VHH binders against F-actin-capping protein subunit alpha. Designs and how they scored, part 2

Target 1, 308 residues: F-actin-capping protein subunit alpha, of Arabidopsis thaliana (Mouse-ear cress) (o82631)
Amino acid sequence: MADEEDELLETELSYDQKKEIAKWFFLNAPAGEINYVAKDLKAVLSDEEVYNEAAMEAFPVYNKTHMICLEMPSGAGDVIVSSYSEINENEYLDPRTAQVAIVDHVKQICTKVRPANDEELPSLYIEEYRYALDAEIQRYVSESYPKGMSAVNCVKGKDNEGPGSDFELVVIITAMRLSPQNFCNGSWRSVWNIDFQDESQVLDIKGKLQVGAHYFEEGNVELDAKKDFQDSTIFQSADDCAIAIANIIRHHETEYLASLEVAYSKLPDNTFKDLRRKLPVTRTLFPWQNTLQFSLTREVEKELGLGK
Below, E stands for the ipSAE of ESMFold2; O stands for the ipSAE of OpenDDE; V2 stands for 0.75 times the mean of E and O plus 0.25 times the DockQ between their complexes.

## First folded at step 1 (VHH)

Design a2 (framework vhh_8h63_2; at its last look DockQ between E and O 0.42; V2 from the best seeds 0.00; counts 0 for: pae E 6.5 > 2)
Fold by ESMFold2-Fast, scan of step 1:
Structure a2 (fold): chain B 308 residues (1-308), chain A 126 residues (1-126)
Amino acid sequence: as target 1 above (308 residues)
Amino acid sequence: ELQLVESGGGLVQAGGSLTVSCAASGFTFSSYAMGWSRQAPGKERELVAGISSGGSTYYADTVKGRFTISRDNAKNTLYLQMNSLKPEDTAMYYCAASSPLYELLSKYFTGEYDYWGQGTQVTVSG
């Protein structure tokens, strides 16, 4: 059956349909696993043009969505690739070092770095708030996610011209645990948007937390959890609001993580046994052979509206 | 900086009891899964006990029924109570910590921890 399905994918599907199916697989790859998906897709498609075009379109979206962390060359530090750091498709700002990383998305590497232009950096007034917050978030992340990475960026179009104007900062925290030898990979991503109403000295906080885990011993189980948060506080200085924001973030993240542990601990052993029965029995990260390839093809067709 | 400092090791006679402790600092202790591993000369490192942030425990078959792992979140301290000690329990005992993501990744303890202390030596004489 796998040969007949491969023939259907290559013979009956159009170029655009094959590309969209390949993109779907790339975009739905679990955190840290897109290169395993890439290897399997390249083998299955046997069409380098479709593969290359799908990868060129999918990797930038995947990298930004998963907020991948890339090392900048010559000890320049690390950059988080996200829509919030994005100057253009290939250039991402690290506000901590005032450098712009040039990124090759498909290779997932930073190839070059350049200094940021004045127009790419926040005003000196906003930078005082960004710097103070970045310092507190770095402290929090080192205490709660020692392998985690964080960035504090100014949201483009939310720059102030001086005191009394509104501005927006975003806090990004990402942590990844890759343990393929033990058949599990996990990720934490949090995005906190902080809207500063400078004249009234009030700030509003909106958080989005995402936790992913993929377990692939004797089956494939993907656990996803997402939650939105809101909070608000008053501030008087860059230093006091940085401490307050970091404490609010720490509080919500700690409570959410504890709640997830409690929720998962309540799942009975028979529930996990039943989940394993419903999934292809395999010990590979992305098994393309037979049952899984058929199952995924059917699911993709339903989502893309392919067929009658 | 995450730091784990073990204490309480020493020499004990077979059949005796000993408690080793681990003082944790530089991280939100209550959110981390904690464990104890041991390594005897010429042998592989063995995970002997684990405890989740929520208090769920794991024990290796070699120590089950004799050892008890516990945590005191108010004191940022991990304990291992060792009873009915055998000469085969002689080893360097290491405190281990794993990030909150570990608890969400495994229904079962995988033996994978991110951080270890320097260890405390336990010697059981026959």
Scores: ipSAE 0.111, ipTM 0.539, lowest interface PAE 5.8, mean pLDDT 80
Fold by ESMFold2, look of step 2:
Structure a2 (fold): chain B 308 residues (1-308), chain A 126 residues (1-126)
Amino acid sequence: as target 1 above (308 residues)
Amino acid sequence: ELQLVESGGGLVQAGGSLTVSCAASGFTFSSYAMGWSRQAPGKERELVAGISSGGSTYYADTVKGRFTISRDNAKNTLYLQMNSLKPEDTAMYYCAASSPLYELLSKYFTGEYDYWGQGTQVTVSG
């Protein structure tokens, strides 16, 4: 309530209140910007214990929801931190290399890797499908997303030893474009659930796509566009399924991005300038209180008919 | 494998015309923003012309009215028609492409592209 917020402004905040406010700022940091928020929070908070506890609680949530990529030691490539790859609080499976990354969430680093146990990996039957799909998705991502990362995880039915039961694979695609010299940071995250249905001999495919952008030249403008998709294809060999799934994903993601570009071309030339002139001009990364902001996401959604 | 291959460069007299082209492969050409940049000896690379996936165009002030960027999505080819060439147009001309994600995030043409070709030399004499 507004009255409760006004009361907090009139009284000194408790330890727990400061912690929850700090967590809010961490969790609402734009993609790729949580460490700027952390730096500002350390400069403003007098109580290092509040900061440390807030960070320890927020970073794991932030890292998984943003599906951050961390470099694994010894040139082993990157791991994607997500709920789909999580073995436990600090361990994340990379099924492509059969390694488990051990992560320090607050420092956002992979401190070491270990080989995955057999029980952490899918059966040979499931792996045939996972591996084929992973290859096709890597090809698609290399063509479509600069510096993009992908993973294919088995999330249900990993112990199936042959036909007769359903299983589920998840495709994760993430890409970030950090361009601070142009005051623009952006991100793409997509998650595709593929339910391999034995009874119907159909693959049920559901996609959740999200595009984020943060424009901070003389202002603070955020884009957050989301779209869900539903599709299906027939249950075929591992190789044929992989090709069909990748083609479906490519079609939907490419079409959505093209549609967003068309919507952008319809915006008035002065849209950013007029809206930036109505907002306070600041380059602070630590807004303790809410301010007015323009939502480019809603304007694009209107052009695409994406309202809920 | 994504590739951008320029061709059509050469020597031309001042006041002449030349068309350079860029053959693209390994990606969905129609969904990418494309551009031409140039680098003269001792100069930094500069954006000359750009074209969005939707067909919107940009031209540097130094080439407006003389150069025309176009794309043929059926042939996966980008073109730059250069007319009324001046000695100052002498440079290596590079084809460039932005992925759908970066195009969306780069409302204004900034000269930042994800992929670059090897370039084709254009030399204007006399």
Scores: ipSAE 0.078, ipTM 0.554, lowest interface PAE 6.5, mean pLDDT 80
Fold by OpenDDE, look of step 2:
Structure a2 (fold): chain B 308 residues (1-308), chain A 126 residues (1-126)
Amino acid sequence: as target 1 above (308 residues)
Amino acid sequence: ELQLVESGGGLVQAGGSLTVSCAASGFTFSSYAMGWSRQAPGKERELVAGISSGGSTYYADTVKGRFTISRDNAKNTLYLQMNSLKPEDTAMYYCAASSPLYELLSKYFTGEYDYWGQGTQVTVSG
């Protein structure tokens, strides 16, 4: 009875399958850790072509999604890479300094800086509102998010030269707390869309907040919390609008963080005993719920069918 | 500018009690997590106690049951009541503040607070 050793022909994944898997890992990398993922993927895939293609496709998306901050050359400041600051696939506007950063996404560096064209900037009318808002947001961020960055971009109506038409500003706030030596990274991202409605004389405000934490000592425990907000205020002067908007943002963000604190404080210490590790310094278990635990290397191998 | 100023340190006999305080200014105190860390000579700085903006507390095992951290948001002041002091508690005690973001991430993680005071010396004689 010939033991048909079912040579489970480990069906070698196709090129496309490998690429998609690699892309998935890139795109799902925790904040600030895509390069770690890259290193592991490169080692596991053993296919430079697949790796490179996956990276080229994934890094731009990752960078914009995570709103990474890049230092511009020659002390020109920092730029936030986002869809809201995007002029094209490799150029991003810093409206504060009226500079455009040319970005190498895979290397995550700004390679060049140029002045923004007039066409790339908002009108003087819009700039008044944008500038005022930017000032208030900077103040808020400096108080609430040490080492955080913010930008205010006009995404609609940038050519409006005066009242009579709607325009939209977007506030972007990004902050990370990276402690890789302690195997812990965290991130804050918020996007606030402010629709200035001229006819109704109302500002419609929509916020999207995302908080992430990742503990990765001998495994991966990741928290990804998201919340959407909606609010409104009266269309006033540029300065008054700026103050009102900043206060609304402050309020919602503060409350949301507080709510997270309450939610996670109620978790028993033993609830995630198998998922939680003691932090090296405090000897306290990492207290996250609704976490995704995995070993990156193991998962990559598994998904690629290499561990078997 | 954000400032943390510790006070109340001193010499105390073993078994005694002492309360140290931290006056905070230059930021929205009520929104920040606060903590006490200490550093003894030749030792690494260690978190002693922490209190979140919401009032949740944490204590190191070495001080649990003996120390109490509290805050008065109206006075922008952080306190650490230390009872049953031991010679091993001798250290420079530092007040620390963490932003809301860091509070969430470091609720049980001590190491890199956003802000630190200059410290107050606590000496416990045997």
Scores: ipSAE 0.025, ipTM 0.423, lowest interface PAE 4.0, mean pLDDT 83
ESMFold2 (binder alone), look of step 2: mean pLDDT 84; pTM 0.847

Design a3 (framework vhh_8dlx_2)
Fold by ESMFold2-Fast, scan of step 1:
Structure a3 (fold): chain B 308 residues (1-308), chain A 122 residues (1-122)
Amino acid sequence: as target 1 above (308 residues)
Amino acid sequence: EVQLVESGGGVVQPGRSLRLSCAASGFTFSSYAMHWVRQAPGKGLEWIGNIYYSGSTFYNPSLKSLVTISRDDSTNTLYLQMNSLRAEDTAIYYCARGSPTFEELLRYMDVWGKGTLVTVSS
């Protein structure tokens, strides 16, 4: 009798419907946890074809959205997998090392690397701006984020050979604190789009910051805080631009973390007061330890002042 | 033995509210997370949200302003409160049982009801 319901549901749900449900769960897995979801879904579906197809479709989207970091083989360094570094299907550029990583998304591994072609790399003119910014961002990240990773990619105008045309660089910063044996995980992701507007002599800066925390010992409590930023500065030399951009990013990121701590301190319940722990940033009142995940109801989110 | 039965669906006018119920039997209801899922005509399945044994709720961000999930463990009943119904909320609504363990994130669904139809039409 117990099996009758399962058999009836199987005839009522199509292959595509089961696949879309599985894909939804993969895509909504917290940072660093898609493989826990995968283990559960594989058991539930009892259909390896549905599982495999859902995983093949969902993992690439998840990996790029969460900007996962993969070690390139033979000591070639690390690559950040994102839509900004994607040059071909399953191929991701690390412009710092001038290498292209070939990725198996479902296994979350870099299977091989190759040198980037000249056409895949920015021109010498653009590289001067990218390199200078990458150096300043590396300094900022090393000072502020333990085990944090960063990349600076050119997403528009990489073939510009000199002044006169606009171009765009994207700064990615990602940091993870994974402690699944203690039932908690934390994440930081920031993306900064810098539009170098040569005609206007202005840099238009747009940032998107995302903080995640997950605590899953007695139930699932998740924090997913997001913030958008806008700023601008003067178009000047590569070194001066890099310094100005890095300072703007540092300012907004430290101010946002400070605002989160103030919001957390006003929480009505002890459970949420644990969110007073901050990501691993220099001058934090608390080092990055035991970042907890709290799922906020709409009313609690409003009380905290997180996301409008 | 395990059974989930949805009820409360029907034809409703746009802008109105509706509460769906799901009656559970054949298992220890209070030990399980429970989910709501819907399917609009010609569309795939869309997860609405869940509620854990602790009472903690999680919602699909795109639907969070429109729905509230609650449970009554004394009557083994799961509820979905829907407010400000729109034509695009027309769907078959399913309740589903999640994993009994709290060690893994985004509990999977192992038992589903047969669904209840909600039609939003003026």
Scores: ipSAE 0.000, ipTM 0.159, lowest interface PAE 17.7, mean pLDDT 76

Design a4 (framework vhh_7ubx_2)
Fold by ESMFold2-Fast, scan of step 1:
Structure a4 (fold): chain B 308 residues (1-308), chain A 123 residues (1-123)
Amino acid sequence: as target 1 above (308 residues)
Amino acid sequence: QVQLVESGGGLVQPGGSLRLSCAASGFTFSSYAMTWVRQAPGKGPEWIATISSGGSTMRDDSTKGRFTISRDNAKNTLYLQMTSLKPEDTALYYCAKDSLTEILNYYFGSDYRGPGTQVTVSS
């Protein structure tokens, strides 16, 4: 094993070694920027085969991790590419439309769409809960994220035909703000796992928020902030569960965004110091300018004492 | 490239007034929120005030009633009117294209900020 390191020092890098290095650069590309990395990497690699193979291996991982949104052909709507929607290699379920998207990961396009098979869809019992939640989440996302996308997927217990066993729904919310002309790109990803527990008649809710930003005007500064949430509510009718879950998600996401803005408006602040501990040694930024502008307007109105 | 040039600082006695200006170029000034930030010797940067593209303002509690932020989009200029100045207001004052971007850049040593204008309040 030590001999392998010696060979790297004495000879040019092997095909597989070059491929793994190229894959690392792809996988560490900032949100929304893998194609910029691809263009730069292709320019420095002398071997098109190494580039192509690395891209074929890295893009699927990147696309699922970043939860990219792809338009399905012929007006079929959009699909979120994630591990939660993956049913087969390159096949991703849109549970809202009951369609399966076939994806070309490197090109970041949906090449084909087909109806989902009955076996790929949740039972009618589970679908009642999924459908109701999806409707509430769509309302929230349309109000809060101008170009946001959401999906509600069943990841456990999809074949349950009635009460008696647990099931799990996952809410995914993604939003991207790409502004390369202003040298900044932003991303929002949230994943909410809702565990429907039959024994306790309780819904256990776990959220994970990830905010990314990249400012690259001759300095290259990145932000990658993560926040975990926990909550619970009671196991009720599909409609009542959906309303309760959507309100919990709305509350936590709105509060986090507001707290982040307030922390940065009041310096020095302990929240700002905590954020700095999570930032990489390369400097990082959070530029959600439209969201910040609207939040700022609301805060000013409150601070000026009901000028409205 | 974005360029911000601050001016109007100087030495004043406690209770005095100053008007700071920030001349902006290299971007569509009227489309962006603008911010004033200060740094006192030996302290980190302190946010003072932000004005939206529409003219709405937010101010730090310590300067409420004493400082007023305003803008002139026709001149691509941001202003900070300071009254009832205190020794604690002694700092280098910077303008910024938006509050979060420039504050984060400042903490991590970005050089894309304007040079600032020095305000000294001495009795």
Scores: ipSAE 0.000, ipTM 0.117, lowest interface PAE 14.7, mean pLDDT 74

Design a5 (framework vhh_7qbe_3)
Fold by ESMFold2-Fast, scan of step 1:
Structure a5 (fold): chain B 308 residues (1-308), chain A 124 residues (1-124)
Amino acid sequence: as target 1 above (308 residues)
Amino acid sequence: QLQLVESGGGLVQAGGSLRLSCTASGFTYAMGWFRQGPGKEREFVASISGSGGSTYYADSVKGRFTISRDNAKNTLYLQMNSLKSEDTAVYYCAADLTPEQLFDYLTRGKYDYWGKGTRVTVSS
């Protein structure tokens, strides 16, 4: 009863070939739209097994690549799903709250949350750097990205007990504007790898910014803009480098957004402006902060309220 | 409620060694040692993570003191070597019950639980 065209196509493609084609459609779904693609694929594919296996393989890759944000149950906060937060299969660390989210990738939900084990968390020495940076990034994101999310994860050297050994922190910033009623969706994701060379007191910064936009009124137009950045600075303490790193990130992201607004100024959509606010003009100079000389010991004593 | 009991303090000659112990009434996550010398403010000495895998030391004791723990016994240790007169102080054990409290102390400025202290006197 199937026509010759459908029968020929099914004869030509193996199970693995059909699965890889389905996976390609999932992985190339625009930001926030994988479930629309899922609905369309399920309607077209006659083989439920091909669909299910393709979804199980594609959704984890898509979710980590797009750095989706999932709400943890019972008011536990949000987690960013990424390769940098991945502890085990389907387990993702929120280092700010010391919690591990267990996720169902195909359903895109956090099913449960548990406290992180000490082995999963950075040492006190590394956590001082992570915490200081996370605080500065939270300030930047709160003023620049409506409903934006951020995380700072340690990806190398988390067990370093003191100075002398290199370590790496990763800053993730993600923001999404879903507006299907206005026929547009927009996304911002940035990843900043910060390599701390502790013996020389120099850090190297590598940024990757990615902006997605999808317009689907009177035709489908997809934009996927990417840009890489490099920078470096010297540091003396966790607090001084956190401020310096946040300022470098702020500078590059502000300039990139301005360039995107100019390049795509003919689009009637305010997607880029809605993803990110303009930074306020500040009178604060940061060069004087280069004189900060506090050690972890002094900061711990100060924060614990033990000094007078 | 969690109880911390320090022991091992005493009188020792300069250049000597002492081992302090702190026993908790239950499991703890982060633990640390603090001290207060005569006429001085309380200062940080050393800290250790719940697993014992991560340690940090004050610059004044680095290379001379070693912090360790035995989780099976709920006990924290401070091995003090090459003692100096300026190490004379009352030594306090401190602990938190959750991992997030260790890292959040950088913001909230305190440990939740403290012992009564044990006195160390280093003579010339």
Scores: ipSAE 0.000, ipTM 0.142, lowest interface PAE 17.7, mean pLDDT 76

Design a6 (framework vhh_5j56_2)
Fold by ESMFold2-Fast, scan of step 1:
Structure a6 (fold): chain B 308 residues (1-308), chain A 131 residues (1-131)
Amino acid sequence: as target 1 above (308 residues)
Amino acid sequence: QVQLVESGGGLVQPGGSLRLSCVASGFTFSSGSYYAIGWFRQAPGKEREGLSSISSSGGSTYSYSDSVKGRFTISRDNAKNTVYLQMNSLKPEDTAVYYCAASPTLSELYEYFRSGDYDYWGQGTQVTVSS
């Protein structure tokens, strides 16, 4: 904002300029922190109209990009808000329960649910593949990600009634560990696009893994690591495809997490080493003893809970 | 209009249990009310520490700080507009004034442990673990 006491006094930031600046801060908020940014911006702007309009425009984009997980009312389970589940800006499909969640983006809540209609759900043929994959992914996520969430959505070919046509399923896995009292937040997001090519009897698999960390004690350090994966397997029965895909996803995610542990252990700054501890994953995913190998300082050994 | 009143503090022996209550007025837990409700504590000479939070809407959204996970449990009674903190296996280090706090900003995905994020505060209730 232009200083009112400034000699210049000739120009003031316009409504649109203030709104775009506020939107930028919202959209660039670290994973899990948009509400903290919201609190800070509301105090700084002191302009409710600019704040409200910026929030209404930014939160839907942020929520879908970060794939936030919202609890559906009355024990209906959780929904992942993403472009892959989007029916419209305020309605998101949970394919596991065949329900549509009505979402208030700025409040980040699910206010109501309704049953999905037939046009919103995949055909019985596609659902057999989706269901089998969802079951295997749920098993993997429960073993690997504390409080992790997953969804399997059909994004192409949902009306296919039988063999001979292509379709696409997307697997989403999201997990967060928020610890603002300790000045650290961790996030994990992975998206796997599975292109079922019936004519060639091949599944093309594309994964995008993203890990975020934010440390904000005595400074501000943001880490955002991304990795893309490519793989393929044979088009088989629904159950066999599900097992093969889940194994491919497990392999790549386990390998990536192991590589992050190695990379973080080599960082000279203790801040980055501490951020490693905040990943929202179980510690059984990788062999800590092999990574550490007597190179640890006393302090690092204490932080990892080894207490030698 | 929003008020929070804590109760249930007192003196307890190490290893004992206490249940704190926070009665909220000015909003409800079972409608379009979107509040985060958190428990905080402050020991003499230390900064205020966030312990646990729960959403006023939705089912079972809650979280715990590492210092109390496995020992403390947050819950709510919507009919009484009350949030509870069940404290088990109490240690001398748990001695502090315990505060209930609420904010109209709510997210069922996020943990609210920063005191600066809460707009409404109770007066606090003393918990002493000794002897």
Scores: ipSAE 0.000, ipTM 0.133, lowest interface PAE 17.4, mean pLDDT 75

Design a7 (framework vhh_surovatamig_d1)
Fold by ESMFold2-Fast, scan of step 1:
Structure a7 (fold): chain B 308 residues (1-308), chain A 126 residues (1-126)
Amino acid sequence: as target 1 above (308 residues)
Amino acid sequence: EVQLVESGGGLVQPGGSLRLSCAASGFTFSDYYMSWVRQAPGKGLEWVATISSSGSTIDYVDSVKGRFTISRDNAKKSLYLQMNSLRAEDTAVYYCARSPEEYLKELYEKFGYDYRGQGTLVTVSS
């Protein structure tokens, strides 16, 4: 009976259609689950060539979008794969250690590392700002995200040798709790763009936070919540702005996580309460408050099929 | 053991109506998108209509919009297709079909299904 379904699918689809469908499934795989999707797609697709081409096209996009963390060889630390650290499709900068990771996207491994050259690193002037911010973000992440990773990259103005010219730093925070043996995965990703208007001594902050949870034992329940933030402050030195930026990020992320925990605590479903526990962030305890309402509660209700 | 059993097909005159039913067993019916697909004599399979697990999202192939209505009763584990203003080109074997697990759902809604019934024949002629 299953053979009739397989013949139907193959008969109705062209090579290009199969490839685009496979790419769609890879790109829409939940955080941390692209390899489970890959295993299922390989079983469904009888064509290794279609699978290989789809994977080759999709994995680089997925890896950068999800900001995956890869271990660099020989204890060199971890690198976050993102468009912000990208030198080329296969090379990603870790600015903290001044190393470049060479990445095999489909295998999701770092195959080797090399030292960054001078052209790939920020000037001493910009590095003072990057370093100060990175130090404050590392402190925040260590307190708030078990096994969390962060990076601070310069994406504009890397060659500025003194004050007066604009530059941009990007803060990335990622954390993931993978528990496939319990059929659940949780993820946190945040990106904060910091635009420095150096002549006016003003900086503009734009944040995007994403939280995911997926439970896949007794059916398929997926939560994907996104939140955008904006803020601004004045600065006069690398040290003062680093503290200010870290405090702004901490404030917004803590408030959002607190709101998320309150929404989840209101659900009677023990399965979804377990998903909440699987989020890769430190739990916040709140008293029972029926007055707190936000859109995530509605989104969760729809994902669980509890709506009327 | 997944089973889908269609009924309600038959001979009907142009402009007439038929109601198809599908009885589902062997799985949690209320968790799945369900579809109707058909195969006209000498032609390939054609998707007709899809309904979401809750019944809130419904879609039809253009040729049946305004004439056919898909519905479901989760308590009775049944899927229905109300066919009005039937035309000769609607003559086909109609199959009840289940979408796969949710992360593959969209693929099968457009291109194929994980389980399909035996089918019920609808003939529209005078």
Scores: ipSAE 0.000, ipTM 0.096, lowest interface PAE 20.8, mean pLDDT 76

